# Designs tried in a protein design chat: VH-VL binders against UPF0179 protein Maeo_1037. Part 12

Target 1, 145 residues: UPF0179 protein Maeo_1037, of Methanococcus aeolicus (a6uvu3)
Amino acid sequence: MDKRITLIGSKIAKTGNEFIYCGVLEECSECRFKKICHDGLIVGKRYRIVSVRSAKHPCIAYGDGVKVIEVEPSNNFTILIESKKALEGLTLSHSDIQCNNILCKYYNLCHSEGMPEKYKIMELHEKIKCPKGNSLIKATVSTIN
Below, E stands for the ipSAE of ESMFold2; O stands for the ipSAE of ESMFold2 at other seeds; V2 stands for 0.75 times the mean of E and O plus 0.25 times the DockQ between their complexes.

## First folded at step 3 (VH-VL)

Design t3 (framework fv_retifanlimab)
Fold by ESMFold2-Fast, scan of step 3:
Structure t3 (fold): chain C 145 residues (1-145), chain A 124 residues (1-124), chain B 111 residues (1-111)
Amino acid sequence: as target 1 above (145 residues)
Amino acid sequence: QVQLVQSGAEVKKPGASVKVSCKASGYTFTSYYMNWVRQAPGQGLEWIGVINPSGGDTWLDQKFKDRVTITVDKSTSTAYMELSSLRSEDTAVYYCARDYIGSEWDSPYYMDVWGQGTLVTVSS
Amino acid sequence: EIVLTQSPATLSLSPGERATLSCRASQSVSYSGSTYMNWFQQKPGQPPKLLIHDASTLQSGVPSRFSGSGSGTDFTLTISSLEPEDFAVYFCQQAYSFPPTFGGGTKVEIK
């Protein structure tokens, strides 16, 4: 548990939230927090927010400002999986759900970026109403090795 | 008492390098950032850079990026600023200054405690 | 970078008089109710001393005769009644945009 401090948009700065670090934005070239916000984080790696500080700060990249957050690397992903495969503790090989409906509000959870080839189901959440009729459930999964 | 004690005055020739030290006492060294600021004789203050003593991460003004290295030795609670390729224009008093972060990160570049300064003279 | 312009360069005043020092930023240093402007005092042979942070908040131990005001681009440091120890150089400093920058200073000297 290697904790780091960074800045994130105020609206998403909530303990328990996760994000994938995408690198330095062009707009951050003159931001007073430029390197504090971005140094020490690995592009493409997932992080979990473990604490949020109350003060808001100006940031050119976030219209609603930013907050200081403490993060830890996360091996966890939130995805949608077929209900028939949904058993806590089960290890699965990743298999994309066949769907090209990019306008679906669940599209990103069905087609999660950065998924490892194998993952373990850690926790099951609510079932999702799929417009295509697939029986899906939201799950927290963990990377293996 | 919180105190920053810097190394003594240095006289260098153009093209040489200088390394200034700043020894901290009276607080947890790794809990505060350390800034470096210089002041040419009779002139204003010019910010050089800052280091996070915990991880060693540094942020430098673009003017100094290619000539300055800031480091720390956690075992002695000492920060160092090394400036290379010295020019006569680098003649200045160099200060270290603690950046207040505390238990709640407030604002970077908030310099509440300063060292006494180190005069670096660059002369042919 | 944000450029800070201080005026006047020199104030010649007597003890007991009011000093008013100006600092103008090339762009706003305020956001969402917070203002990222600090003031420092420097005496000959000494390091700068933080007097005021966030435009108007006195650093602990600083006498109440010092006050700061302003927002956006225009800032003022006021010393209501000069004491002998107040004759010094004063610098403003912005913490809004990287890199942090200082004004050129205002020297308050005895007439």
Scores: ipSAE 0.000, ipTM 0.536, lowest interface PAE 12.0, mean pLDDT 80

Design z5g (from z5 with heavy chain F33Y, light chain S95D D98S; framework fv_fezakinumab)
Fold by ESMFold2-Fast, scan of step 3:
Structure z5g (fold): chain C 145 residues (1-145), chain A 122 residues (1-122), chain B 111 residues (1-111)
Amino acid sequence: as target 1 above (145 residues)
Amino acid sequence: QVQLVQSGAEVKKPGASVKVSCKASGYTFTDYYMHWVRQAPGQGLEWVGWINPDSGGTFYAQKFRGRVTMTRDTSISTAYMELSRLRSDDTAVYYCAKEGYSYGLEDAFDIWGRGTLVTVSS
Amino acid sequence: QAVLTQPPSVSGAPGQRVTISCTGSSSNIGSGYDVHWYQQLPGTAPKLLIYGNSNRPSGVPDRFSGSKSGTSASLAITGLQAEDEADYYCQSYDDSLSAWVFGGGTQLTVL
């Protein structure tokens, strides 16, 4: 299908992880794997890691090296949403949760990078305990709506 | 055929600088990183650094930072390594070596120059 | 002070098998970086013998083989011949040093 081989930082090279391709970094101009790493990836598009090879390769942009991964395009990601808005199949307009506690372990799920203006709820998971008292639930959402 | 030809032996006094050249032929010079490796008499191999011949970008082993400079001239497919403030323990054979790869993933040093002996003595 | 550890010498008779070990750490071989092997005949530059743990370049006889497990790698030479007398070096990458690193070298003697 639309699977392809690329390279990503070793710490984030885990099956199931998703990332948004941000384009070629300035540091990547020195990468010997640039053609394999970046060729065919679309800036701003999400990808899901479907397999990871064990070998590491040197990379200046990633101090602890990179691993070969197989990816496929993804329109899904995991976020935290207000429980009152949590209904599978519902399309939501993104509204930031009013919280600036950057030390919270859930901060990045509450304030996901690359969040589109609209997303569709695909699946609901567990409720989380919010330190600020917000009623939040973990959800898999699609960015294609 | 793929070949790396290095400049001849040098004798230098402590505190001087030496510049070794490595001329590539038989492949596209800008497609592969060039490494420099040295070997002191009776000792093993020690990595010095690399240069990307395409960009001119370099990276040096911690031990050599501030004393080594790597450059290249793409018009004559030649890489250079200059080592300054020479010490007696810089006496070594200096090799240039090209990265090789299959499937773009293996970064072994597949082709080596014959080496340049640099002797630092008073 | 080589970063990777090799025995200083190994020996064997013609026709025999020898193995040369290469021991690393969690920042290099143990981190998943590949191991390459080089053969250095007296008075010559190193020559690539094995790349990517176990692959042979064109022209390298199949009696040379490489393997890697955990923090270590091994070079095996079967059917020893007098022409195999050389120094053998392993190489990997170390991400704590951000450097390619070599073993101390192993001198092979064929008696």
Scores: ipSAE 0.109, ipTM 0.659, lowest interface PAE 5.1, mean pLDDT 84

## First folded at step 4 (VH-VL; framework fv_nezutatug)

Design m1 (from a7 with heavy chain I101D G102S, light chain S30R; at its last look DockQ between E and O 0.89; V2 from the best seeds 0.00; counts 0 for: pae E 5.1 > 2)
Fold by ESMFold2, look of step 4:
Structure m1 (fold): chain C 145 residues (1-145), chain A 124 residues (1-124), chain B 107 residues (1-107)
Amino acid sequence: as target 1 above (145 residues)
Amino acid sequence: QVQLQESGPGLVKPSQTLSLTCTVSGYSISTGYYWHWIRQHPGKGLEWIGSIFHSGDTYYNPSLKSLVTISADTSKNQFSLKLSSVTAADTAVYYCARDYDSSEWDSPYYMDVWGQGTTVTVSS
Amino acid sequence: DIQMTQSPSSVSASVGDRVTITCKASQGIRTYVAWYQQKPGKAPEPLIYDASTLQSGVPSRFSGSGSGTDFTLTISSLQPEDFATYYCQQAYSFPPTFGQGTKLEIK
């Protein structure tokens, strides 16, 4: 029951797409859709589009207009965690993997943005061969509210 | 050689708090991962009670969560169990155990070293 | 919670026999299964982890197999010291859970 209605550029308005809400643009300060576009969204939060209405509406920020969408928070993240910590269903305190190899194909999973202080392990996936020698496992985790 | 030894009163009255301590020798609690408490009821199987991670985070069997506290004292290389408001149903043999520490297996919640067990009876 | 159901509840067998104990999980748990041996008056001791990997020092007559929901512990040639109760345990999902045990009696 945390779904909400908003508008987004028509080209990216597809069910299943995700976006990070970045706030109100200055061009939108006098827009008649301002409340519908922005009300109830939290700056920095990720949302997933669950439905799209077909009608387009004009928008100064999007040249092809916007569509009405229904969204829900996307609280699940995919990350790498130390495999010896990880049991499905546990809530762990977040701890960054100490690695500065930005050329590693797993870098963003080890340094995921938007991670909460604590997270719950929802699903464990494959174990990962870390070039630095870390014993890691890929996991889907959820924020704790 | 790693050894775990449970200690505490063998007899506890109903409604009191059961308090047990596991003393670890030959291995540092701080370098391990999870440290477990498990119990075995008379004539029944094994029940996992809870664990503590070396950083201090605790995890409890949901069926016992409001009654259980696990803590560690790294200076004494010990970890402890408190179970509040005990009844006759808490009569059991209580074991402490180390989470599996092997380079060959890198997943948690396998217990490789167990204490000898201590019998706790709850009766008036 | 994932239920682990062992079969049979007890077995009576002779020295030299092949003994098979099974464990069924209420859902798929891949290979995240351990087996423990508990002799009378003693704590459980690990035999097998990850369904089939023998713990160091365990005799080779013990073997484990299975994946998903069905798991088997086999003793290929029963010895007198194998009189014990055997437990399976899942380490797939919190909380960890044990089977109810299989008591092996030597004729």
Scores: ipSAE 0.409, ipTM 0.765, lowest interface PAE 3.0, mean pLDDT 85
Fold by ESMFold2 at other seeds, look of step 4:
Structure m1 (fold): chain C 145 residues (1-145), chain A 124 residues (1-124), chain B 107 residues (1-107)
Amino acid sequence: as target 1 above (145 residues)
Amino acid sequence: QVQLQESGPGLVKPSQTLSLTCTVSGYSISTGYYWHWIRQHPGKGLEWIGSIFHSGDTYYNPSLKSLVTISADTSKNQFSLKLSSVTAADTAVYYCARDYDSSEWDSPYYMDVWGQGTTVTVSS
Amino acid sequence: DIQMTQSPSSVSASVGDRVTITCKASQGIRTYVAWYQQKPGKAPEPLIYDASTLQSGVPSRFSGSGSGTDFTLTISSLQPEDFATYYCQQAYSFPPTFGQGTKLEIK
């Protein structure tokens, strides 16, 4: 009951790709696919494409059209966490790492889009030498329902 | 510098609630990371009971979870333990402890400062 | 839960002896092990963390080693003040767990 049908731009409709559902665009208000494209998806939630149908359909939001895809929620993802907080199996309240260097190669792991209020640490990986001096560890985390 | 001291009744009757307080001096509990309760049964080893993170999140030994509550009072620089429905098996020395807080080690759940311990006996 | 099993349960040794205490984890825990020393009537005190790193102020006669499941605490030349019970503890996975202790007797 986790899988849903939706549509996404044909160029990015590839099994294994992930996206964050951002809601209904103004251009979609009168679209014939509005219900299929948007029903059952939660704004801000991350999804993984598990299958792609071959037919393309026209869409004003995607110039090359869209394809029908089947998606499932993506509950596990990788982030950087303050090392002193991180024990495998703990559920932590999310807090942002204080850093504004958008050119850092780790920036997206420190400021991951779509982070839930709480997450469970599923696996700890390597410690990371932060250029700013933060003591961080890479972790696979899971969303809490 | 940093000192932890446990306080509370030394004798508790079966089925009652054990209530202990850890008073911290020389360090603010709101500055630290995890604050722990650990107990040691007579002639036996150590058992971790639970912890509280400075944000207020609590974590409990799964074997005790439904019986344990840990809380903090920042204004008194104290954190406390309540263990409900006690039995004779809960007779132990109870310790509070600070999670390691130095640049020498940067992983959690290493206890660097312990209280003196307080003996609690559960008996009628 | 990860079980930590210490060996031996107790050991008797003389001043100057080399003493080895072993701790075995029920699964791989990398180097996430700490050792504590507890003298009679007192709280445990930190000795070693991350399997081999000595806590500041700990005498160099203490050393730790190991990775994965098997860990060792060694006292290279036993002193009278080393009479104590020693505990290992894993800090790899929730909940943290302790070994059952090893009592070191001097005489």
Scores: ipSAE 0.444, ipTM 0.779, lowest interface PAE 2.9, mean pLDDT 85
ESMFold2 (binder alone), look of step 4: mean pLDDT 89; pTM 0.921
ESMFold2, look of step 5: ipSAE 0.250; ipTM 0.698
ESMFold2 (binder alone), look of step 5: mean pLDDT 89; pTM 0.924
ESMFold2 at other seeds, look of step 5: ipSAE 0.376; ipTM 0.744

Design m2 (from a7 with light chain S30R; at its last look DockQ between E and O 0.02; V2 from the best seeds 0.00; counts 0 for: pae E 9.8 > 2, placed apart)
Fold by ESMFold2 at other seeds, look of step 4:
Structure m2 (fold): chain C 145 residues (1-145), chain A 124 residues (1-124), chain B 107 residues (1-107)
Amino acid sequence: as target 1 above (145 residues)
Amino acid sequence: QVQLQESGPGLVKPSQTLSLTCTVSGYSISTGYYWHWIRQHPGKGLEWIGSIFHSGDTYYNPSLKSLVTISADTSKNQFSLKLSSVTAADTAVYYCARDYIGSEWDSPYYMDVWGQGTTVTVSS
Amino acid sequence: DIQMTQSPSSVSASVGDRVTITCKASQGIRTYVAWYQQKPGKAPEPLIYDASTLQSGVPSRFSGSGSGTDFTLTISSLQPEDFATYYCQQAYSFPPTFGQGTKLEIK
């Protein structure tokens, strides 16, 4: 039910590839494929390509043309969470790690953009020694459906 | 020292609601992470019932989810279990437990401090 | 749910014996295993967390090992106070689950 038909550059139109939808480009405003290319996609959301049609079509944004693809939302993220909260399969309420070190190499994993109110832990990875001493674990999480 | 104590009625009739309270002393439930309820059936092993995170979020054993409510009263430093529509299968010793508080590398759902347990019998 | 299967279900041993209890997980759980001791009429008490780390105050005759699916609790020289039932527990995947227990009887 969340599958969409859209178009993407021929070079990256491969089953299994993912992309973040960034919205309608200015040069696409009057494109005859605008509806098929953009309808139903959410700006900032990640999508996974599940099928690719072989035909190429011309496109201003992609010099080698585009292919029709079927996509589905990709709802998995890799983040750092407090180790004491993390159990595989557990659903947690989102809260950012309170840390102001924007130069930390892990900053974006502690402060992931676009995180939903709740998420489910799909897989636990390695524990991370935070430079500030926080006890963290790297995890793949999924949005709740 | 941290101590947990269960309290509540020892005898409950079928179809009623079992209500238990865990009183925590020597530690604030607001500073901990998970607070657990576990039960042990006669002649059977241990079964995790559910937990409450100090923020109020609750997590329940899927086999019990529609029947279980766990809540906390931070002003009394207590957390409570309600199990609705009980049957004889709910006869057990009920324990409250604190999640392990140790090194910063620890994971949750290790129980480090247990209450003494309270026996609940569901019978006519 | 991850099933935790303990072996043996019971064991009889003498003071001074080395006793080994095993626990097998139905899937890989890395080292996220705890062991508890429960004496009759008492609550379980933690012995070991994270497969091999002794809980504070636990005698050094207790040790744990294993990773993945196979875990072992060992008592190197059995003492009279070690008569109890022992449970393993996984803390990797929700919901947490316990083994069925191993009853250790002292001859």
Scores: ipSAE 0.046, ipTM 0.659, lowest interface PAE 7.5, mean pLDDT 84
Fold by ESMFold2, look of step 4:
Structure m2 (fold): chain C 145 residues (1-145), chain A 124 residues (1-124), chain B 107 residues (1-107)
Amino acid sequence: as target 1 above (145 residues)
Amino acid sequence: QVQLQESGPGLVKPSQTLSLTCTVSGYSISTGYYWHWIRQHPGKGLEWIGSIFHSGDTYYNPSLKSLVTISADTSKNQFSLKLSSVTAADTAVYYCARDYIGSEWDSPYYMDVWGQGTTVTVSS
Amino acid sequence: DIQMTQSPSSVSASVGDRVTITCKASQGIRTYVAWYQQKPGKAPEPLIYDASTLQSGVPSRFSGSGSGTDFTLTISSLQPEDFATYYCQQAYSFPPTFGQGTKLEIK
């Protein structure tokens, strides 16, 4: 089993959770665990937690400590895109959907954080009922590279 | 020069609670990682009983979980084991141990410093 | 729980022999294995950690290898002080678990 190993705050260390790796924190510059926390992780890339070890370890950045996790890259994620742009296999440039309704049940699919400038459409799903009447379709997309 | 020493009764009667204390010298319990209890039955291998983390969190062998309590007294630099409802099967040498603390993190749950061990006999 | 299966249970050997002890994990544990040496009436002593890194003060005739599920402790030229019981231990997850031990005896 060659799963990639890192550490994450104990409160968010749950199997199935995803996170975007944001790089080495300034607090970590002198940390003896810096290498295991950060080795092989790519800034801006999404990762999915596939297992969590139960033991906690001390960490300056996380007051409740950290847990060792095994992660895999999460190259695919779900977003809403304009139906007229949606064809499986196409690579599209990301453009933000202009919507200020943060309470919309689709808000996070329209405003996905960490979205790259370009993505490839892997699978199209159902169209959704946008409260503003936009013609949107749910899609599984993959990051480029 | 960290040293660990177990103390407690060597003879305990069945159904009583076994209580052991590990006294740590040359190192502060509150700055370490895990502090472990391990036992070894006569002529047998090693069995991990449980551990306490410096924050007070405890972890127990699932086979012993309902019977085991581990606690720490940072003012005395000690951590303790209580095992309730003992039977002859709990007769063993009991060790306390420190989790490995190296300059590089990548080897959790290794025991680098062990106490000398204390023999506990459970006998009616 | 991750089971550690150690073999052989016992080995008789002469001074100068090469001795190999094997430990198998019930699942992949990367390199998170420690080896301990225990002499009669004494506490276990750390020997190797992270599968292959010798503890300070351990003679170079000891070596460890392996990753994943299969791990090996080797003594390249057995010395009189090496007659002891050896345990492997997985350090991958709680609860830490030990192999059953290998007793190394004088032939």
Scores: ipSAE 0.007, ipTM 0.547, lowest interface PAE 9.8, mean pLDDT 82
ESMFold2 (binder alone), look of step 4: mean pLDDT 88; pTM 0.919

Design m3 (from a5 with light chain S30R; at its last look DockQ between E and O 0.03; V2 from the best seeds 0.00; counts 0 for: pae O 20.8 > 2, placed apart)
Fold by ESMFold2 at other seeds, look of step 4:
Structure m3 (fold): chain C 145 residues (1-145), chain A 124 residues (1-124), chain B 107 residues (1-107)
Amino acid sequence: as target 1 above (145 residues)
Amino acid sequence: QVQLQESGPGLVKPSQTLSLTCTVSGYSISTGYYWHWIRQHPGKGLEWIGSIFHSGDTDYNPSLKSLVTISADTSKNQFSLKLSSVTAADTAVYYCARDYDSSEWDSPYYMDVWGQGTTVTVSS
Amino acid sequence: DIQMTQSPSSVSASVGDRVTITCKASQGIRTYVAWYQQKPGKAPEPLIYDASTLQSGVPSRFSGSGSGTDFTLTISSLQPEDFATYYCQQAYSFPPTFGQGTKLEIK
């Protein structure tokens, strides 16, 4: 397991919780915790909290402070898939949605980074209104092995 | 308001192709998500045959040995079932149905409107 | 395929009785269950979606419950028009499958 130390808001710092790392905020560029908070994390990758330290630290982004956590990569992703294929428990081969609308608010869910060749549907969420009329559902998926 | 009506021959000979059409009125098949065929055997109950999404994508029950073809004609507001190489085991009442078009349920298999059904007998 | 095991296969009951029909899935399907009523010579008609949500126009004496693998349809006070065959259906996993039916007969 490739575990890492980082910081997250105190209210959500619980063992078993997961989050997607979204990158360094502009206001974090001068924070003295920047390296601990961000170093070694990959933008867009999902992480699972495996331990939480009790001490709180001040943070510009979290009003109630942050706690030190240990995380590991998670094999779960949130993506959009065709509703026809969207049944929990199915194993699917990855296929791109044929859409080149880079400015679409759902673009990154349709063209997820780091997606494996095959995935299993773990949980179904809401349908979305695709501007091009595609029948799409938001889903949590995982790697097969 | 929405009505589905099956049509086709009631008697089909073994080894021929069963061909049925579902005509939809009061609703456009292009605005729905999935359109289904289901059949009912006297001793087996209800069996899902397959579905078509309005774009033409299809799903078929694996148990039918790829004998099934479902197609749609959006200009006629119809979708159709072909079942090849029929036997007496294909004798059943055949229904077409609309999926429940609600994002709240997020499943293509909730069927809210059914046709009247058409009896198909496979016999020499 | 997910097997839906429906019981009992038939029930003999009187007007005013409370009737419970059960359906068991061979694996967890959350709440993705529908119930249908079918009268002789007619198509199935939806009663319940998502385990417990009544279809518009369905009398309030019908109710559904359950999650995971165990589901029930309850008729709280049986009426003459309720004598029919009832089917459960899983809507969770491809392919959708139905229970074998429960025939509700007058005693």
Scores: ipSAE 0.000, ipTM 0.487, lowest interface PAE 20.8, mean pLDDT 80
Fold by ESMFold2, look of step 4:
Structure m3 (fold): chain C 145 residues (1-145), chain A 124 residues (1-124), chain B 107 residues (1-107)
Amino acid sequence: as target 1 above (145 residues)
Amino acid sequence: QVQLQESGPGLVKPSQTLSLTCTVSGYSISTGYYWHWIRQHPGKGLEWIGSIFHSGDTDYNPSLKSLVTISADTSKNQFSLKLSSVTAADTAVYYCARDYDSSEWDSPYYMDVWGQGTTVTVSS
Amino acid sequence: DIQMTQSPSSVSASVGDRVTITCKASQGIRTYVAWYQQKPGKAPEPLIYDASTLQSGVPSRFSGSGSGTDFTLTISSLQPEDFATYYCQQAYSFPPTFGQGTKLEIK
């Protein structure tokens, strides 16, 4: 099963929230929850919270405590890619689209945060009319390990 | 070795505020996780009232949320319950309890050490 | 809220009998169930955590089982000190809730 049990700050522990696991903090080295909090998570990988347990526990890193959560990898992203390169099932190396128009309605799809270096195209959607003239297609992609 | 002791008035008039204090000995409140208040109505089951984390964060039973305040005084190693606007329906034995602090990874809300209980009667 | 329904509400039994008490949750709660024993005039005492884990110091004649929605507390070979009221409690979802209790009386 791809699901993992971990702990996260109580204020951000909500079903549906996502986070990027950033690794073990120096303060966590002797924490009694270290195994649950960190084992099985991959640094830099994105996770989605699928359940939150009721109990709150103390944590050095989170001053208002942590809650036990169940997470799964958030493997699928919607991004824009060059339509020339787009074929379902193809694995591509990520390359940012060279555009700094932060007022563009597609900006976040062109500059998706937390994108891995390589991805697999799972599904192609509609082409987008880029204001800058780039030939782009909306795609659902999956992270690869 | 650790013990919890409830204290407060045993008789409260309707519409007044019920105020109870739990004194913890043999264990520091700031070392523990949650500290609970639970009540038991005459001839009925147990009802969780709420809890406090040693940092001051509280969780309350939604059925009581607007009426309940739980606070902690770490310097006295105590935590307290206030229940406002009481009625005869609030007559119960009130317990304080320590949350179970298992080393196991799935340590949900279980109560491992209970106070002896204090009976509170609401009547005119 | 998750409702915990105990059955039976009371049971009359003799020393040496095997007794089974059940607790049914209104939805799946995995194994997040505790059992408590309460003697008259005393506070509840923990018996079992996580459906089947026996609390330290609890006699081995007590056992728990179940997962999902159906949970069982079993007392093998009753002793005189076991006549009490028993409560289940779920710890899966907020708020934690208790069953209504099962009173175990001497026949």
Scores: ipSAE 0.000, ipTM 0.534, lowest interface PAE 13.4, mean pLDDT 80
ESMFold2 (binder alone), look of step 4: mean pLDDT 89; pTM 0.925

